VHH binders against Band 4.1-like protein 4 (epb41l4a). Designs and how they scored, part 1

Scores and structures below are computed, not measured.

Target 1, 289 residues: Band 4.1-like protein 4 (epb41l4a), of Danio rerio (Zebrafish) (Brachydanio rerio) (o57457r11to299)
Amino acid sequence: FYCEVLLLDESKLILTTQQQGIKKSTRGSVVLDYVFSHVNLAETEYFGVRYCDRSHQTFWLDPSKTLAEHKDLIATGPPYTLYFGVKFYAEDPGKLKEEITRYQFFLQVKQDVLQGRLPCAFNISAQLAALAIQSELGDYDPYKHTAGYVSEYRFVPDQKEDLEDSIEQIHKTLLGQVPAEAENNYLAIAKTLEMYGVDLHPVFGEKQAEYFLGLTPVGVVVYKNKTQVGKYFWPRITKVYFKETQFELRVLGRDCNETSFFFDAASKTACKNLWKCCVEHHTFFRMPE
Below, numbering starts at 1 at the first letter of every chain, in headers, positions and changes, except where a header shows other numbers; antibody chains aren't numbered by Kabat.
F, E and O stand for the ipSAE by ESMFold2-Fast, ESMFold2 and OpenDDE, each averaged over both directions (binder to target, target to binder). V2 = 0.75 x the mean of E and O + 0.25 x the DockQ between their complexes.
Where letters were taken out, [cut] stands.
The coordinates of atoms that the task and the answers printed are left out; those that the model quotes come from them. Centres of patches stay.

## First folded at step 1 (VHH)

Design a1
Fold by ESMFold2, look of step 5:
Structure a1 (fold): chain B 289 residues (1-289), chain A 124 residues (1-124)
Amino acid sequence: as target 1 above (289 residues)
Amino acid sequence: QGQLVESGGGLVQPGGSLRLSCADAGFTFDDYAMAWYRQAPGKERELVARITSGGSTNYADFVKGRFTISRDNAKSTLYLQMNSLKPEDTAMYYCAASEGTYETSGTEVYTDYWGQGTRVTVSA
């Protein structure tokens, strides 16, 4: 067995049979524990490890299954590539107990912004990037940070000169913020963005109308044409079911009546993944911390 | 995809034990909720025990304490260990699988696939 785990700081952790004794019969929890120990993480419940199948569908490694039981992973190698990341986004990451946990959330959310998964308006993008620079470089120093220094770093998908100018001006105002403060301030802003912690799944409704289901910290959000058209909190969701490509979400209304919503996924594999992710979110977020 | 096949049934004396198995080659259990049902003479088919893909179990009131459901996902095999058998346990026992269900009440039962059954007879 030969596996490369990509971490949020862009480093790699190599896991092999020879070095760690990891085999296909090893449970996913053992792999996760090696990763969690490597990054010195105690609040592990928010995190997981992803893999991609040969069709580029992503899945979370199941800690209760052996590696052999992850058939879509096993078909891709050896070698195997895994991706460490936040699986369940805390609604308020500032309330996480340990600095190292908040740091990993900061790295994840910074990646989400950079990759375009967490869209930000110009003003917010400039603030977030300035906080990221403050964390990485410290206080603005004209002897170190010559004109154009922001261009050496990437914070957003399409980083233009006017944004970089704004980032520099904001960085100059952050004098005295230590890295942990800047990172916490980054998260405090990012948690308010609409797509924070949203895992989008494309689905089809009646008459094959295209929707997205967003799995979020508070519930399932239904999007049509980038507009929220439904929001169902986890405590009100009473059933999640799929068969073949049909997905069912049953919701208990305030009048104590239940209503089921039906969607189709593009494939059985996509439907199964949506179902599993939804169940995992429901299990995690329906129970108060 | 294959079909569910039960085994391990037979004739047993009161107080005896049997272990039922359910399997099929090329059938993967690991994302299915699995269950055992039975149909006693003169009765409708009824749930005996259920186990989720994650291993959580539920038992009918009439069998709690005597039967144990378990699964081995690596072998795609479901088991029912039956102890302290009584004549009223005489029935055809069926393996069942449900694809992709999760519901908070725990009371609804969905069954997408059935086996052909294995007979258990407990002589008086």
Scores: ipSAE 0.080, ipTM 0.536, lowest interface PAE 4.4, mean pLDDT 87
Fold by OpenDDE, look of step 4:
Structure a1 (fold): chain B 289 residues (1-289), chain A 124 residues (1-124)
Amino acid sequence: as target 1 above (289 residues)
Amino acid sequence: QGQLVESGGGLVQPGGSLRLSCADAGFTFDDYAMAWYRQAPGKERELVARITSGGSTNYADFVKGRFTISRDNAKSTLYLQMNSLKPEDTAMYYCAASEGTYETSGTEVYTDYWGQGTRVTVSA
């Protein structure tokens, strides 16, 4: 049995039967423990391990189930590829207790920006990238950082020279920021972005119209054509239900009446995953941080 | 259509133990939250214990640590280990399955499938 866990720093953790005793009968929690220990995390509640099925749908590893019970995972390997990541985005990463936790958040958000999951305007991209450069390279040095030195790095999809130039200019202004400070500042900006911490699930509404449901730290957001058309805070959600491909969200209105919103997922598996993610978000974020 | 079949009921003395089983057929077991209900003569059906698809458990107040609900997804089987049984535990015990319900209280409401029940009698 052979698992590869991709970490946020782009390193790979190898888990084998011989070295770690990992088997198909091993519970997900054991795998998570190995990963968390490896990255030296104390605040593990924010994190998880994901995998992709053959259709490239993403799932979180269930700690209560054995690897064998993750049938869609088993169908992908060997090797079995897993991804370490943030599962629940803190509304304010700056309030996280441990620096190492914030660092992992920083790495995750960096990746989100790079992969286009977290869109940001040009100016914001430049600021974030400059802070990332400050964290990695330290203070700007004209003897070390000659024109074009930022081109060696990738921060956004379809990165162009104009952004790189802007990043270099901003980097010069960040003199004196230590890595932890730069990372904290990075997260302070990132958390204000619209798509920060949004877990998107594609669904269909009435007349097969395409929507996205976004699970967020504060509630469920409904998107149509990249436009937010609904937002329901967790305390106002009274019921989450799924059957087959149908997903129901019940919301309590100001008038104390409940309204049900129905959506269809592309598959039963997708619907179940949406439901599970929704429940887990609700459970996590209803508790005081 | 899914089917649930309970077993393991019977006559037991006070303080005794029973292990109930519920086997499913016709649906994907691991996608469902499972629960045990009971109905005593002349009383309404009441929840005994519930286990979510993720393995989280909830028990009625009268259980007081005497019963344990568990599931084996590989065998598509739900269990209820009942210890320290009392005469007031005498009832028909039913297995139930729900695909996915969640309320703000954490309680699942909908039941998609019911078993026929297994009778538990606790008597000296």
Scores: ipSAE 0.205, ipTM 0.601, lowest interface PAE 1.2, mean pLDDT 92
Fold by ESMFold2, look of step 2:
Structure a1 (fold): chain B 289 residues (1-289), chain A 124 residues (1-124)
Amino acid sequence: as target 1 above (289 residues)
Amino acid sequence: QGQLVESGGGLVQPGGSLRLSCADAGFTFDDYAMAWYRQAPGKERELVARITSGGSTNYADFVKGRFTISRDNAKSTLYLQMNSLKPEDTAMYYCAASEGTYETSGTEVYTDYWGQGTRVTVSA
């Protein structure tokens, strides 16, 4: 067995039978524990390891299953590629107990912004990027940070010269922020963005209309043409069900009436994954009534 | 329809342990949530424990950490480890399967298939 676990800082952790004794009979929890130990993480409940199948669908490694039981992973290799990341986004990362946990959240959210999963307006993009560069480089110093230094780094998908100029000007205002402080300030801004912590799943409604279901820290959000058309908080979701490609979400309204919403996934595999992720989010984020 | 078959029941003293097993033929284990239910004479069938196809577990309040549900997808087998058994646990125990069901009350019956049951008797 040979796998590479890509970490959020873009480094790799190599796990093999020879060095760690990992085999196909090894449980996912053992792999997860090696990764968590490597990044020195104690608040592990927010994190997981994911993989892609040959159809490019992503899955979370199940800690209770053996690697052999992850058939879609096993079919892709050896070698295997795994991705460490945040599975459940805390609503307020500032309340995380340990700095190392907040650091991993910072790395994840920075990646989300860079990859376009967390859209943000020009001014917010500049603020976030300036905080990231403050964390990486420290205080602005005109003798160290020569003209165009921001261009050496990528912070957002569409990083043009006007944005880079704004980033530089904001960086100059952040004097004295140590890396942990800048990272916390980054998270404090990012957590307020609409798409923070949203796990999108494509689905179809009536007449094959395309929707996305977003699994979020507060509930399930339904998107049509990038517009929110429904929002159902975890405490009001009373049933999550799938059969073949059909997904059902039952919601308790303010009037105590229950309504079921039905969607189709592209495949049975996609539907099962949507269901599993939704149940796991409900379990993690549900609140007492 | 596929047939779920339970085993591991029997007579046990209070405080004792039993391990129930449920195996099937014709199920694609990965796609089903599975559960243990029990029914004492004259009582309605009640959920004991449920495990989703994704591995998440739910337990009835009366379990209070005494029972553990688990599954082995490669062997298509469901387990219930029962510890610290009480006379109140005396019942027929049924294995059940449902396709991808998760329900918040824990009392709804969302099963497509049932086993024939295995008897658990806890003597005083």
Scores: ipSAE 0.210, ipTM 0.644, lowest interface PAE 3.0, mean pLDDT 87
Fold by OpenDDE, look of step 5:
Structure a1 (fold): chain B 289 residues (1-289), chain A 124 residues (1-124)
Amino acid sequence: as target 1 above (289 residues)
Amino acid sequence: QGQLVESGGGLVQPGGSLRLSCADAGFTFDDYAMAWYRQAPGKERELVARITSGGSTNYADFVKGRFTISRDNAKSTLYLQMNSLKPEDTAMYYCAASEGTYETSGTEVYTDYWGQGTRVTVSA
């Protein structure tokens, strides 16, 4: 058994039968423990390990199942590629207990911005990137950081010179910020963005219209054509159900009546995954902080 | 259509033990959450224990560590080990399966398939 776990710092953790005793019969929890220990996490509840099936659908490793029971994972390898990441985005990362936890959040969100999962306006992008630079390089030094030094880094999709120039200008203003401070400030800005912590699932509505269901720290958001058309807080969601490809979300209205919203997923597997993710989010964010 | 068949019920003395089994047919067992329910005469059906497809378990308050729910996916079989049985545990016990129903209470609902039930009688 050969597994590669990609970490948020872009390093790779190799897990094998020979070195760690990992087998198909190994429980997912054991894999998670190896990963969490490797990155020295104490607040493990926010994180997970995910993988992609042959159709590029993403799943979280179930800690209670053996690797063999992840059939869609087994079908992809060897090698088996896993991805360490944030599973549940804290509404306020600044309130996380451990600095290392915040650091991992910083890395995750930085990746989200880079890969376009977390859109942000030009000015916000510049600020975030400058803070990231401050964390990595420290204080601006005119002898070390000559014009164009930011071009060696990537922060957003389709990064242009105008953004890099802006980043350099902002970096000069961040003198004195230590890495932990810069990272905390990064997260303080990022958490205010609309798509922060949104787990998107493509679905179909009536007449096969395309929608996205977003699972968030505060509830379920419904998107149509990139426009939010619904938002249901977790306390208002009374039932989450799936059958075959059909997903049902039951919501308690202000009039104390329940309304069911129905969506179709592209496959039974996708539908089940949506249901599971929804249940896990509800469970996680329903619990007291 | 899936089928569930319970077995293992019977007459037992207080303090005794029983092991119930539920075998499935006609559906993918490992994709379903499973549960045991019971219904005593004149009472409503109530949840005894549940186990998710991943093996996470939950028990009713009255179980108090006396019962253990488990599953064998290779055999497509659900089990309920019942120890320290009491007269109050006398009921028809039903096996249930669900692809996925989640209530606000955090408890999954298992209503997709039902077994015919197996009777458990605890009496001196």
Scores: ipSAE 0.221, ipTM 0.614, lowest interface PAE 1.2, mean pLDDT 92

## First folded at step 4 (VHH)

Design g51
Fold by OpenDDE, look of step 7:
Structure g51 (fold): chain B 289 residues (1-289), chain A 125 residues (1-125)
Amino acid sequence: as target 1 above (289 residues)
Amino acid sequence: EVQLVESGGGLVQPGGSLRLSCAASGFTFDDYAMYWVRQAPGKGLEWVSEISGSGGSTKYPDSVKGRFTISRDNAKNTLYLQMNSLRPEDTAVYYCAASEGTYETSGTEVYTDYRGQGTLVTVSS
């Protein structure tokens, strides 16, 4: 039995039966513990390990289930590829207790920006990238960082030279920031972005209209045609239900009446996953940070 | 056809113990959260226990917490309820119920997709 865990720093953690005793009968929690220990995390509640099924749908490893019980994972065959990541985005990463936790958040959000999950305007991209450079390279040095040194790094989709130039200019202004400070400043900016910490699930509404449900630290957001058309805070959500491909979100209105919103997922599996993620978010974020 | 068949009910004295079983068929058992609910005479349905599909998570209301234990054997498609320290107020018809995905933030009523015919538990001296 062979698992590969991709970490946020792009390194790979190998888990085998021979070295770690990992088997199909191993509980997800054991796998998580190995990963968390490897990255020296204490605030593990924010993190998880996810995998993709054969249809490229993403799932979180359930700590209460054995690996064998993750049928869609097992169906992918060895090696089993897992991905370490942030599962629940802190509303304010700056309030996280430990530097290591913030560092992992930094890596995750940096990846989110790079992969386009977290869109940002040009100026914001430049600032974020400069902070990332400051964290990685330290202070700007004209003898070490010659023109074009930023081009060796990737920060956003379809990165252009104009952005790189801007990044270099901003980097020169960040003198004196140690990595932890730069990373914290990075997260302070990123958390203000609209799509920060939004877990998107594609669904269909009435007349097969396309929607996205976004699970966030503060509630559920509904998107239609990339436009936010609804936002419901977690305390207002009174019921989350699914049957087959149908998903129901019940929301308490200001008039104390409950309204149910119905959506259809592309598959039963997707619907169940949406339900599970929604429940887990609700459970997590109803607790004080 | 989905079937949930409860068994194990009967007459027991206060302080006694009873173990209920529920045999499930007609659906993928381990994909469903399972519940025990009960209905006392003249009262509504009351949730008394919940267990996740994998069995890794269990929940109880305060009324039975510490006395009742829910468990499941997915290999046998069977749900169990161990009831200890039974009280007269525990007298009710007990139902096995299954839900694929229901989450309520409040209340004692549980919506389930399937429910059995029930088994009567009578606690009396």
Scores: ipSAE 0.276, ipTM 0.645, lowest interface PAE 1.0, mean pLDDT 93
Fold by ESMFold2, look of step 7:
Structure g51 (fold): chain B 289 residues (1-289), chain A 125 residues (1-125)
Amino acid sequence: as target 1 above (289 residues)
Amino acid sequence: EVQLVESGGGLVQPGGSLRLSCAASGFTFDDYAMYWVRQAPGKGLEWVSEISGSGGSTKYPDSVKGRFTISRDNAKNTLYLQMNSLRPEDTAVYYCAASEGTYETSGTEVYTDYRGQGTLVTVSS
């Protein structure tokens, strides 16, 4: 067995049978523990590792299953590629107990912004990028940070010169912020963005209308054409069910009446994954310990 | 054909123990959450225990919590219920049940895709 675990700092952790004794009979939790130890993480409940199947669908490694039981992963290798990341986004990452946990959240959210998963307006993009530069480079220093220094870094998908000029001006105002402070300020802004911590799953509604279901820290959000058209908080979700490609979400209204919403996934595999992710979110965010 | 075959029931004195088994066939056992439900004479079905497909999560109502333990052996396609500190009110037919895609939070709905014929447990002096 040979795998590479891609970490949030873009480094790799190599796991093999020879070095760690990892075999197909090894449970996912053992792989997770190696990754958690490598990054010195104690608040592990927010994190997981992902893999992609041959169809480019992503799945979370199940800590309770053996690697062999992950059939879609095993079919891709050896070698295998795993991706470490935040599985459950804390609603307020500032309340995380350890700085190293907040650092990993910072790295994840920075990646979310860069890859376009967390859209930001121009002014917010400039603020976030300046905080990221402050964390990485420290205080602005005109002898080190010559004209165009921001261009050496990427923070957002469409990083034009006017944005880079704004980033530089804001960086100059951040003198004295230590890396942990800048990272916390980054998260404090990012947590307010609409798509923060949203795990999107494409589905179809009535008459094959296209929607996305967003699994979020507070509940399930329904998107149509990038617009929120429904929001159902975890405490009011009473049943999550799937059969074949049909997904059902049952919600308790304030009037104590229950309503079921039905969606179709593109395949049974996608539907089961949506169901599993939804159940895991419900369990995590409805049980606060 | 899907089959769930329960065994291990019988007569036991109050305070005693029994271990129920359920042999499963005709479906991919690991994909299914498994349940024990019971029915006392003249009563409706009562949920007794639940275990996830992997075996990593278990759930019990307060009436049996701490006394009953559900487990599964996915290599043998077998579900178990260890019942300790048995009481006369535990007398019932116990059924093994399975569901693939159900997650329900209230605990009042008894829904399963498959259910066995049951095994009788009688707790009496």
Scores: ipSAE 0.139, ipTM 0.609, lowest interface PAE 3.9, mean pLDDT 88

Design g9 (from a1 with R50A T52Y)
Fold by ESMFold2, look of step 5:
Structure g9 (fold): chain B 289 residues (1-289), chain A 124 residues (1-124)
Amino acid sequence: as target 1 above (289 residues)
Amino acid sequence: QGQLVESGGGLVQPGGSLRLSCADAGFTFDDYAMAWYRQAPGKERELVAAIYSGGSTNYADFVKGRFTISRDNAKSTLYLQMNSLKPEDTAMYYCAASEGTYETSGTEVYTDYWGQGTRVTVSA
């Protein structure tokens, strides 16, 4: 057995039978524990390890199943590629107990912004990027940071000179913020963005209308044309069900009536994945700390 | 896919206890709602207890206080602890599972799989 776990700092952890004793009969929890130990995490409940099938659908590694039971992963290798990341986004990352946990959240959210999963307006993009530069480089120093220094880094999908100029000007104002402080300030801004912590799943409604279901820290949000058209808080969701490609949410309304909403996924595999992610979110976010 | 296998049935005196088990190597129980049903001769199969994803439970009216459903997801095993057994509890007991069901309100489970059953006899 040979797998490569890609970490949020762009490094890799190699797991093999020879070095760690990892076999197809090994449970996912053992693999997760190696990864969590490697990145020095104690607050592990927010994190997981993902894999991608040959159809480019992503799945979370199930800690209770053996690696062999992950049929879509096993079909891709050997070698196998796994991706460490945040599974459940804390509503307020500032309340995370340990700095190493906030650091991993910072790396994840920085990646989300860079890859376009967390859209930001120009001014917010400049602020976030300046905080990321403050964390990486420390205080602006005109002897070290020559003209154009921002262009050596990538923070957003379409990073043009006008944005880079704004980043530089904001960096100059951040004097004295240590890396941990800058990272916390990054998260404090990012947590307020609409798509923070939103796990999007494409679905179809009546007449083949295209929607996305967003699994969020507070509930399920329905999107049409990038616009929120429905929002159902976790405490009011009473049933999550699928059969074949049909997905059902049952919601308790303020009138105390229950209403079911039905959606179709593109495949049975996508529908089951949506169901499992939704159930896992409901379980995680319904429980008080 | 898997095959549910019940065990732990037998002959007991009234007031006695039994613990039923249901296991299968092919199930990840967290993905399933699980239940115990029973069927006495000449009667329809009836729900005894259910346990849903997330851990919520539902018990038939005739059972409350006497039986406890539980599961150990790491061992892929479902249990029914039956205490204070009565002659009316004599039946074939079946394990059932349904993929794709998660409820907080305790309605009946849909069933994709049934076990073969284990016999419970309560005689004085």
Scores: ipSAE 0.345, ipTM 0.703, lowest interface PAE 1.9, mean pLDDT 88
Fold by OpenDDE, look of step 7:
Structure g9 (fold): chain B 289 residues (1-289), chain A 124 residues (1-124)
Amino acid sequence: as target 1 above (289 residues)
Amino acid sequence: QGQLVESGGGLVQPGGSLRLSCADAGFTFDDYAMAWYRQAPGKERELVAAIYSGGSTNYADFVKGRFTISRDNAKSTLYLQMNSLKPEDTAMYYCAASEGTYETSGTEVYTDYWGQGTRVTVSA
């Protein structure tokens, strides 16, 4: 058994039968423990390991199941590629207990921005990038950081020179911020963004209209054409159900009546995954942090 | 794909205890919501308790802390610990499994898989 776990710092953790005793019969929790220990996490509840199946659908490793029971993972064949990441985004990362936890959040969110999962306006991008630079490089030094030094880094999709220039200017103003402070400030900004912590699932509504269901720290958000058309807080969600490709979300209204919303997923597998993710979010965020 | 088999029913005096078991053969047990239902003579089948994949539970109002539903995924077994039994608890108890069901209120009927039931009789 050969597994590669990609970490948020872009390093790779190799897990094998020979070194760690990992087998198909190994429970997911054991794999998670190795990963969490490797990155020295104490607040592990926020994190997970995910993988992609042959159709590029993403799944979270179930800690209660053996690797063999992850049929979609096994079907990919070795090397088994896993991705460490934030599974449940804290509504306020600043309230996380451990610095290392915040650091991993920082890395995750930085990746989210880079990969376009977390869109942000130009000015926000510049600020975030500058804070990231401050964390990595420290204080601006005109002898070390010559014009264009930011161009060696990537922070957003389709990064242009004007953004890099802006980043350099902002970096000069961040003098004195230690990495932990810069990272905290980064997260303080990022958490205010609309798509922060949103796990998107593509679905179809009536007449095969395309929607996205976003699972968030506070509830389920419904998007149509990149516009939010619904938001339902977790306490108001009374039922989450799927059958085949059909997904049902039941919501308690303010009038104490329940309304069911129906969506279709692209496949039964996708629908089940949506359901599972929804249930896990609901369970996680119903409990006080 | 799977079969549910209940056991543990029997005759017990009021105030007594029973532990019901439901064994599964062939389920990916953890992916299913599991529940206990009961049906008394002349009455409709009603939900007693449910346990979801994440371990959360839901109980009928009449349970009032007397019953505990639990599951052992490693053994693919569902349990119902029933304490402080009353004559009104006399019924056939059924194990049920449902894929893709999660709810905070216990009003829905699990319809995917049913056991044959085990009889519980509470009588002096």
Scores: ipSAE 0.614, ipTM 0.819, lowest interface PAE 0.5, mean pLDDT 93

